# VH-VL binders against o27280, part 495

Target 1, 266 residues: o27280
Amino acid sequence: MDSMNVPEVLEIKRIVEESESVKTFIFSWDFRREVRPGQFVMVWDFRDEKPMSVSLIDPVRSEIGISIRRVGEFTDRVHGLSEGDLLGIRGPYGRGFELMGRDILLVGGGIGMAPLAALADEATARGMRVDALVAARTADELLFLDRLEAAGVNISTCTDDGSCGFKGFAHERLLTLEENHDMAAVCGPEPMMFQVMRILDERDVPAQLSLERYMKCAVGICGQCCLDDTGFRVCAEGPVFWSQELSRVREFGRYRRDPAGRRVPW
Short names: E, the ipSAE of ESMFold2; O, the ipSAE of OpenDDE; V2, 0.75 times the mean of E and O plus 0.25 times the DockQ between their complexes.

## First folded at step 23 (VH-VL)

Design ug12 (framework fv_marstacimab; at its last read DockQ between E and O 0.94; V2 from the best seeds 0.90)
Fold by ESMFold2, last read:
Structure ug12 (fold): chain C 266 residues (1-266), chain A 119 residues (1-119), chain B 112 residues (1-112)
Amino acid sequence: as target 1 above (266 residues)
Amino acid sequence: EVQLLESGGGLVQPGGSLRLSCAASGFTFSDYFMSWVRQAPGKGLEWVSMISKSGGYTRYADSVKGRFTISRDNSKNTLYLQMNSLRAEDTAVYYCARLDDYYYFMDVWGQGTMVTVSS
Amino acid sequence: QSVLTQPPSVSGAPGQRVTISCTGSSSNIGDDYDVHWYQQLPGTAPKLLIYGNSNRPSGVPDRFSGSKSGTSASLAITGLQAEDEADYYCQSYDRSLRGSWVFGGGTKLTVL
């Protein structure tokens, strides 16, 4: 607990290029600091600090992987690093996914597949059947397909442009899939998650969704990650929420917040 | 030793309310789904409600839906059942049970607490 | 009206074999959901006896066994002993009831 707010400086052990815009950075990790799928870490490049998804949890090799999409100045700088370079990592933080039953559906959009890839490993290791709907704008942006296939996951794909799999949005593909899962886990753009959540709720499939919000402290003190209607702090009570929890949140799926906390359209 | 200890039972009139507590010890409470199961005098077991590890997902039997609320406080290792609009048919021993999230069995049970609803 | 149907009672002499049936439907046992069994001794809480159709928790004698076929399950008790006199419940999960945990009505085992 004393080290929760202090970054540990770690050497980049290995870098995996997942796509042209996404890299996974692998670090040695002491699993006395337990990490669960759906939790996040704060990555510090000695200049700025941002929340990032854990995509690999490997206690056997004592490694974690953190997947980072190039989207701005911070992530551009991190993408320019090499093996042997240093990053600060604090965490893990937040509530991870809970597994239930024997059949799980994963629905991931873009980088949202990162925490779901970690969850897929946990689910297959405990003997669950895993179906994954992997969505992106283009085929080149579909993440973790080879890893999911190697884990025994049944993959369906969709792309906005139709370059791989179903042409269209994840929720449109979901309408054409079988409905027999014990639970679902969803991570991606919030408008996609809202539409997917509505379908899963109508089907009475228990669902957990991972939300993104702007963060500063990561432990629930600063209030920048709060949801309006419940007072939930995404960094403390989330980022993973059950659909039952999110049904009370009016902002979910309708707008986002900028760094100043103002409502803006998705 | 893994233990569950219910409390809060008693005599209440129809339409009344009662809150049950279940204290957990000997295991990491936040790692488990939990359930309430009841048994009317001389009758069989009836599932009442379940709650996920975080408390964010709950289910209720049709017979209690809208009247009972399951909750948990992981910092206190305690499960709760708030029972409102009580009816004579709610008279039962109420058991707290640890619920497996893979197989869906209940492997740890408390001793139960008696709730009697009568005028 | 029980979702899972059990005989109300069964009896056997010491040393004998008895079976207790549990009959469900296509929305629970028939939808490949497991059957679990509980023993409830007089005046006590239920105790998990069999899980996942046929698995015994540690401490449960191997003279207790379970099986499942189609929409039905069975608990078998061999080498019947006086201390086996109890109520026995089967339990499963039913997806059609919006994800409900369901018990059989219970079977009173009498050791003669």
Scores: ipSAE 0.829, ipTM 0.909, lowest interface PAE 0.8, mean pLDDT 89
Fold by OpenDDE, fold request of step 24:
Structure ug12 (fold): chain C 266 residues (1-266), chain A 119 residues (1-119), chain B 112 residues (1-112)
Amino acid sequence: as target 1 above (266 residues)
Amino acid sequence: EVQLLESGGGLVQPGGSLRLSCAASGFTFSDYFMSWVRQAPGKGLEWVSMISKSGGYTRYADSVKGRFTISRDNSKNTLYLQMNSLRAEDTAVYYCARLDDYYYFMDVWGQGTMVTVSS
Amino acid sequence: QSVLTQPPSVSGAPGQRVTISCTGSSSNIGDDYDVHWYQQLPGTAPKLLIYGNSNRPSGVPDRFSGSKSGTSASLAITGLQAEDEADYYCQSYDRSLRGSWVFGGGTKLTVL
């Protein structure tokens, strides 16, 4: 039995309130177990278990951070926890981002900025130039701006209501930016990612996108997170995919499977 | 010791197919981008193809696009090059090379395997 | 025909200084992409000699040096030795070719 598949009960060391609906939970981490930006962990509150992206990787402090958006019963319970409380964590799982080149573009929407924030830290630490397009519905939902700025990231903001930065969607803002990058990393609502990928492909910018699907086992066995046509398992072959891979996935940007396995449109 | 070892080269007729392999050792294979570079007899170096760490991203030189396929099996520490519809101008020593993901240089090279396309 | 242009040959006597030029364009060397150099001894595989315009990998003597300016790069060899007789290739990246690794045509260095 692989010990990585057994939840480790960890104490919440610190909680960072990122926004009204998003909190980052900080845990002590043994970095003998490698973790990469783009990977996820399974979070267990002793009642239910959900996959969550790693949003902070700090080898100096021996800590990781998991950013969680309040969206349902599970996350409501987790958001009710305090520092010192316990959670079960198993992982990390999945394929993380692969950095390429010296000029990196990050495009994130809402909670999708979680894995990108971790990637930004790695990229800037390696001396890469990082531009980030951070999108949200409103200004108060923009995530990790101070953190990104502190890391030396060049930030461009986009809000649906125009309360901060560009008024409109991320792909619309991207169209106004002329600069090309060596590589792009994208994470957010799938319709956003779909449009962004299209633009990046037209510009011949290599892109990686992090997909969100319902996951149960996280180890590629149950098949709940399988993508149509290719049979890619988001938990095993993903959640980070190259645009070349996603070009073969018909359902991308169109629909997803619900917990019952039914097709549901975005 | 960091090492790359190519195999699979040989004589093939025009229009034929050949599959090259490159066995990697001495480093974590899955942590590196990989490339194929070829050199025709008495000629210079020509980049052929590259592949990302996971294998999810590939690029090809225009001269081989549509005919060659680069792939990798990280569980076997092996890089592959499937060559179809071979032409006389594909005759060359084919090198496997480890590719730096930041500077875009190739720091580890195999000894190469000779591919001869002739009737 | 190579994307990067090198002189086909250079020569020098032992102890002399020789330089090999590598000329690119605004889409590769001039587009802030680094130039790398490889040494290929007769009958052997290429070896990385210089990376990132001017950096030497471990084991490469300091008599080898690289520089970059504008759309061109240069490899300099001081204190030329008999064992330096080889082919030398410059390499860069070209985004205009949908992202392609590009080499010079190679320069044959003869030690007289």
Scores: ipSAE 0.943, ipTM 0.964, lowest interface PAE 0.4, mean pLDDT 96
ESMFold2, look of step 23: ipSAE 0.818; ipTM 0.905
ESMFold2 (binder alone), look of step 23: mean pLDDT 94; pTM 0.957
OpenDDE, look of step 23: ipSAE 0.937; ipTM 0.963
ESMFold2, fold request of step 24: ipSAE 0.813, 0.827, 0.819; ipTM 0.900, 0.907, 0.902
ESMFold2 (binder alone), fold request of step 24: mean pLDDT 93, 94, 93; pTM 0.955, 0.955, 0.954
OpenDDE, fold request of step 24: ipSAE 0.943, 0.942; ipTM 0.964, 0.964
ESMFold2, last read: ipSAE 0.827, 0.796; ipTM 0.907, 0.892
ESMFold2 (binder alone), last read: mean pLDDT 93, 93, 93; pTM 0.955, 0.955, 0.955
OpenDDE, last read: ipSAE 0.942, 0.942, 0.942; ipTM 0.964, 0.964, 0.964

Design ug13 (framework fv_marstacimab; at its last look DockQ between E and O 0.87; V2 from the best seeds 0.86)
Fold by OpenDDE, look of step 23:
Structure ug13 (fold): chain C 266 residues (1-266), chain A 119 residues (1-119), chain B 112 residues (1-112)
Amino acid sequence: as target 1 above (266 residues)
Amino acid sequence: EVQLLESGGGLVQPGGSLRLSCAASGFTFSDYYMSWVRQAPGKGLEWVSMISKSGGYTKYADSVKGRFTISRDNSKNTLYLQMNSLRAEDTAVYYCARLDDYYYFMDVWGQGTMVTVSS
Amino acid sequence: QSVLTQPPSVSGAPGQRVTISCTGSSSNIGDDYDVHWYQQLPGTAPKLLIYGNSNRPSGVPDRFSGSKSGTSASLAITGLQAEDEADYYCQSYDRSLRHSWVFGGGTKLTVL
């Protein structure tokens, strides 16, 4: 069956507690269905459906992982689930990250590290050198550090309160780094991504950024995730965009659309 | 068989425009970065432009920046090069080439299409 | 003129060994970017000859070899044959040129 139309009901194989507010749900996956870092799936708890990034891709174990931050009613319900419980999963959808070169910089904030963690695994498997700037409000919210370290990633941390690593924001930490990478992948709060992109552009480092928008259909039909002026659909043309593409998107870093289609400033 | 086939070359006056096409076959086109490389008569190879798999990222040599536009249609397995404001120094055989995204070499080349800019 | 420097020409007799040098800088070859080599027979498109400094694609004879050291690379051809008469180009990547692909000026190899 076409995964775009019918969610597959999957058993939660394992749950990894990444932080107080983030859990990774692991599912068995048939890799005849290709999945790339940066793509997302629609998670259905039989009441509501939400897009979630794939944070783990393990062809050896035939598993994928979905990292979910507890932020609302849906995610609260999902966080209440246990191993062995069921979820509906359809996808993957969207455009994932591309890899270019041999040296890559990952810049992630909060749950934005989810797709980047998967990308890190792919990059390191290819033999790339991976540097990761992991940002969070506090040390307790830094995600996937052990996993990244185990993969051989060079990690720099940044926290708003200085509880771990650089005290400040990701873009501020980035300014202190002089390394020039072949490409960068960025995911996190949009204001963070906006600032990071500007720095990377000034450095002529090609960058890909993963956007978050309200997505309903995930198949480019409903238009809920359309970006102003360009008509880009985050679920179809994204969620991963090159900085060159985002330079044409006026709303990027400035505002987003809520479920009612209203402009909501960041 | 993996193959690239260029077309669209010809004679054009200075200031004119020309659009080159490159048809790809024998491989999954959307899985590869692509590039254009040109060679002036009796001269060496010059990289012109590259484009990412999705087409969302492009890069140009300084010599063509602002005048040339690389694009691709993955549904048609075709690479394009829109050349505007052509100059005599743009006269060359233009090759499309498949670009390796890790080592940065070009492993598949087309036969090339000749572009002549002359009054 | 070219970012990478090659001798304009080299020559050798059949059976001899010839080498073609490719000299770059710290921003390309010296910046840990690989050097690749292309063979262009007269009237034909370039063909990948060596990739990743020293790897031969399928179909390339063993008499072709590549090496890299510091900011320079070298293509060696042993047992030179008449069919080896061609132009040879080295290619790398230059970070300082805002991440650009760069070629050498090319070397015309004549088999005497």
Scores: ipSAE 0.933, ipTM 0.961, lowest interface PAE 0.5, mean pLDDT 95
Fold by ESMFold2, look of step 23:
Structure ug13 (fold): chain C 266 residues (1-266), chain A 119 residues (1-119), chain B 112 residues (1-112)
Amino acid sequence: as target 1 above (266 residues)
Amino acid sequence: EVQLLESGGGLVQPGGSLRLSCAASGFTFSDYYMSWVRQAPGKGLEWVSMISKSGGYTKYADSVKGRFTISRDNSKNTLYLQMNSLRAEDTAVYYCARLDDYYYFMDVWGQGTMVTVSS
Amino acid sequence: QSVLTQPPSVSGAPGQRVTISCTGSSSNIGDDYDVHWYQQLPGTAPKLLIYGNSNRPSGVPDRFSGSKSGTSASLAITGLQAEDEADYYCQSYDRSLRHSWVFGGGTKLTVL
């Protein structure tokens, strides 16, 4: 079939504890398989397989990093692994972010900063000015701040509880930020992304948003990752979509689907 | 050799429609933003529209917004411009151009295709 | 009317220096956006001549140069030659909702 469809068993080279609930697992990677910010991989723990965003793309050191939040049985098992342990990786899959202009805004909520951290590295490397709005519930859950600062990114923070930066939601902080970006990239909880998208659309800022849906095949044949109304497959036509594409999608920001395909309100 | 070749121009009456094509060769078409630029007879250059690499983002000059639709088929290396509700002032040579996504210049131009809107 | 203003014509004798101005505003040239220049020979498509205010693509002679200051840009041609007779357009980007990619009105260069 396709070499990307079969997991490759790789050793965990390093583990970075990003927060109490998020770890980045770093693997050696042969960059003949190109990886772009916004693409994902399927991570196999020899029992179950889940999609995870790539957060580090380092062709110089031949490394990729995959950031995983502990949220359930699968991720609990993966968080229990050590350096030298094995995971299956297949991919990368999906459409990555497209860069435009010289002045980019990143808006990330929680683990949604993972693909945006990879994008920030690419944008900085090509000389773009990068502003990042990093959001979380609490200060302890703000991700990648040191990495973004070292890359020269201009960081604004917000926390729901006000423990760091602006107290409130990302879209509320965004209303107080500069309106003159060439593009934006957004990833985080879907209600946050919906509110942020509305503001960016009103400002006529081209925006790309990274969606999460349930996935099984990751190559576009099983239909589990489809968006209502369009038939877009998140694993094939996404996970990154332009805001213009999402305006045709009635489910965005309104509901999600569980593993059985049932509608569940946000 | 990097090339762009427009086609589909012609004579059409006001209110009519026309679809332009631009065939790309000699480069990886899907790696580039693309644009249309027009030039009325004896007049200057006017930007018409742009489209992102995937085709998911488009933008139009105010003069054509709501009447023209830019699109692309990356499997055929082809850019399109659907022109509806044509007006006399749309009469021009239409160029397709490769759009730089960092500097915003246009480095590769086709030869152009003439569109005449007249009754 | 063009968002970027150029003189409609300019002329010079062979060997002379001519300049072509391009005047914009704070929403385009004055907002850090670069100015690019195109040469259009009679009956042909435009050709990129200068990009990023002052950079010459391969094959463009040293006698073409560009500069930008404030809300304006300038194309200079030294050692003017008969083959330089063409229309010249400046181009930039404007963040306003009215225009995104904007061209000047064009300048016809006549070599005397």
Scores: ipSAE 0.779, ipTM 0.879, lowest interface PAE 0.9, mean pLDDT 89
ESMFold2 (binder alone), look of step 23: mean pLDDT 94; pTM 0.956

Design ug2 (framework fv_marstacimab; at its last look DockQ between E and O 0.87; V2 from the best seeds 0.86)
Fold by OpenDDE, look of step 23:
Structure ug2 (fold): chain C 266 residues (1-266), chain A 119 residues (1-119), chain B 112 residues (1-112)
Amino acid sequence: as target 1 above (266 residues)
Amino acid sequence: EVQLLESGGGLVQPGGSLRLSCAASGFTFSSYYMSWVRQAPGKGLEWVSMISKSGGYTRYADSVKGRFTISRDNSKNTLYLQMNSLRAEDTAVYYCARLDDYYYFMDVWGQGTMVTVSS
Amino acid sequence: QSVLTQPPSVSGAPGQRVTISCTGSSSNIGDDYDVHWYQQLPGTAPKLLIYGNSNRPSGVPDRFSGSKSGTSASLAITGLQAEDEADYYCQSFDRTLRGSWVFGGGTKLTVL
């Protein structure tokens, strides 16, 4: 096995409270190991292992950040950790986002903003104009707004309850925006991504979307994250896919498979 | 040295098919968008197709859409152009070119391969 | 029929200054997309000459310069030399054509 498949035990350097349910864990990183926005790492708390998106890539400080939403037993344990505690990290894995053009639109929902925040940093550093549509259920769940603003990103917000920005869903807000971009990057709830992709396709805006599936091995062997019909492995061929690729994926926006391999609707 | 080398050109009858290849060397192939550009004899340059780094995104000129397919194998550092339903107007020197993903220029060109569609 | 319009030919004597125009529209050059220039010597593949409106790649002489204004761009060649005899193409991007790379019709430069 490649050395990259062995978890490296890393000390949590810092913890950033992004919201009530989201924390960003920052680690020292050797950038001889390349990492791209949209890639993920496997986080090991010495009991269980889960895939997590890289949300911060800082070559200057030699740091990476992993944003984790508290959603279950594993993440509850991780959220209980403090600075100085240890986690196992292996990776990065998967296909990250590609950048194209000078104007990019980011559309993110909830924790889906994690990889997009990293992409925003790269894009702005490259000199691109970045517009971000940040969606959440409520205002207090909007992520990375200060960070994005500091990076020079033009932010538009939408919330389900209207507590901040546009009242409604991301795709509804997108319909009100007339500007086209060179490309778009999308990450969030799959139903959201599905609707957003449809709009972008109608507008002939090339889009990349980051999918979430149950991933066990992260190296394309176990097949747990395979997408129906295409056989795409989210951990290997993804998690970032072009809209053209996803157009061939029947299950996209419709259903997913649980750890037992059963189809579960969105 | 950064280099692109096209192959696969030749004489084909109308309605026929041809597959072009472009071998890349001297740079990290998977880190670049690629394009095909053609030039009919005595005519100007015409963009034909582009492909993303991963190959997951492609775009075609209207003149070839539905007939040509661009693809790539990053493990082989090779770009391909499958040309089906060829027409006389497809006769041209076909160049593979490395495409800048920010400015949208083409900074590396192959020597080109000639495709002749004739009865 | 090219999306970008160039004069079919220009000529100049050695040592003179010549300019090649490239006229687009609001959907390409005017849409804040950069103009690039290529030189194609007889019997050879095109070579990038100018990128990003006015930048010269390594190896391109200073006598070549590019500019962009509005929906038009221009390539200027000063101190014209015999070896400059070639076809020159401008190139940009057009978002309205489903995002297409577009070239000018080309300009044949003759050195008298």
Scores: ipSAE 0.937, ipTM 0.963, lowest interface PAE 0.4, mean pLDDT 96
Fold by ESMFold2, look of step 23:
Structure ug2 (fold): chain C 266 residues (1-266), chain A 119 residues (1-119), chain B 112 residues (1-112)
Amino acid sequence: as target 1 above (266 residues)
Amino acid sequence: EVQLLESGGGLVQPGGSLRLSCAASGFTFSSYYMSWVRQAPGKGLEWVSMISKSGGYTRYADSVKGRFTISRDNSKNTLYLQMNSLRAEDTAVYYCARLDDYYYFMDVWGQGTMVTVSS
Amino acid sequence: QSVLTQPPSVSGAPGQRVTISCTGSSSNIGDDYDVHWYQQLPGTAPKLLIYGNSNRPSGVPDRFSGSKSGTSASLAITGLQAEDEADYYCQSFDRTLRGSWVFGGGTKLTVL
């Protein structure tokens, strides 16, 4: 494993407002440091540092994009920044998604669509047929629809309140979709991912799921991102895991951990 | 030169175990799905198992499921096949192969290692 | 026995054309899975000859060609040469059970 890295200070090149609560921050990037869909970076605002998924990988323009949902003090400060302002970036870290076959299903909830948008670009460029199930609580929170459509992705939507597409949860919509995919990639709230994984396993669809846990070092040293059944570290052996790997993880879908390591309900 | 080199074959009694190894060189091993294929004497090719790039996803032929375990160590560029509860019908040359993740062909093969299961 | 069916043998004289058939079912070739072909010279490992129904890897002469129609595929060899004497296997993916890589039973090509 690599040792801890110092953040590189980068200028915000462009900001895309994805929704009222989500912005994508775009930076110039030297692709001698390879970036894969499903990997994450640590974003430093000179006071605090948080993990964020990479949502855009563009070697032609030498750009990466990092999508950030406003949810607390750190993300409020970052959302207040403008083009030309500076952020520290460490990474990328973690295991990305592996593609397989010609027909992929993406299932994303909320900000979980961010790494899947990057994966959709890679899959489409490779000639795969891409179906995406994009889920949110409300229509206003559905992410990346125009970008996915422009890439040729076949989109299904669902919202908890029925304001757009299927009314209900992602796993309920999944039961009504055709079952023939070579693989699936899933990212979103852990309870959603657990329910989706169960359906995909029953259908014998190989699935990869991206987990989030509290993390500090991002390089697998501190143990804060460790899964309690296997010793897997989300920042090193994940954040992307195959469903076969997660079947051995008791905490998946059952509870989460606060910054002090205490078990708390979802 | 892209190469695969199997080892660990030999003679075992029914119910015994063997562990096969496959050393990879000349390519980025961790970027490829891998497979084992076997060929009984005078017979055709039979797929045995596959493993994903990370090692986190595996599949097995019905004839070996529950008895064989495929694994990999990407830091050592090595693929493994742990074979337990061996039967006479497992007697074959075992090939490791590089598996294409888009078309599902096998483009690089080792020269094979012979496993003989006999009393 | 084999999920994919091939003739056990075919023969041809030098310079002639031979074809080798590979017949599957609706769960493999008929479900739009590609067919690949391997050449196995006596006492050697298999070698990829054709992939994705009709594509040739680098170093394979264009006198080897492949095609697919419905639930069947065909390997054609033109300008037959003595060194083509080998066993030939077709291979595909079958979606039944939990999904399997499947091979034909093999065809022995004899060059007269």
Scores: ipSAE 0.786, ipTM 0.889, lowest interface PAE 1.0, mean pLDDT 89
ESMFold2 (binder alone), look of step 23: mean pLDDT 94; pTM 0.956

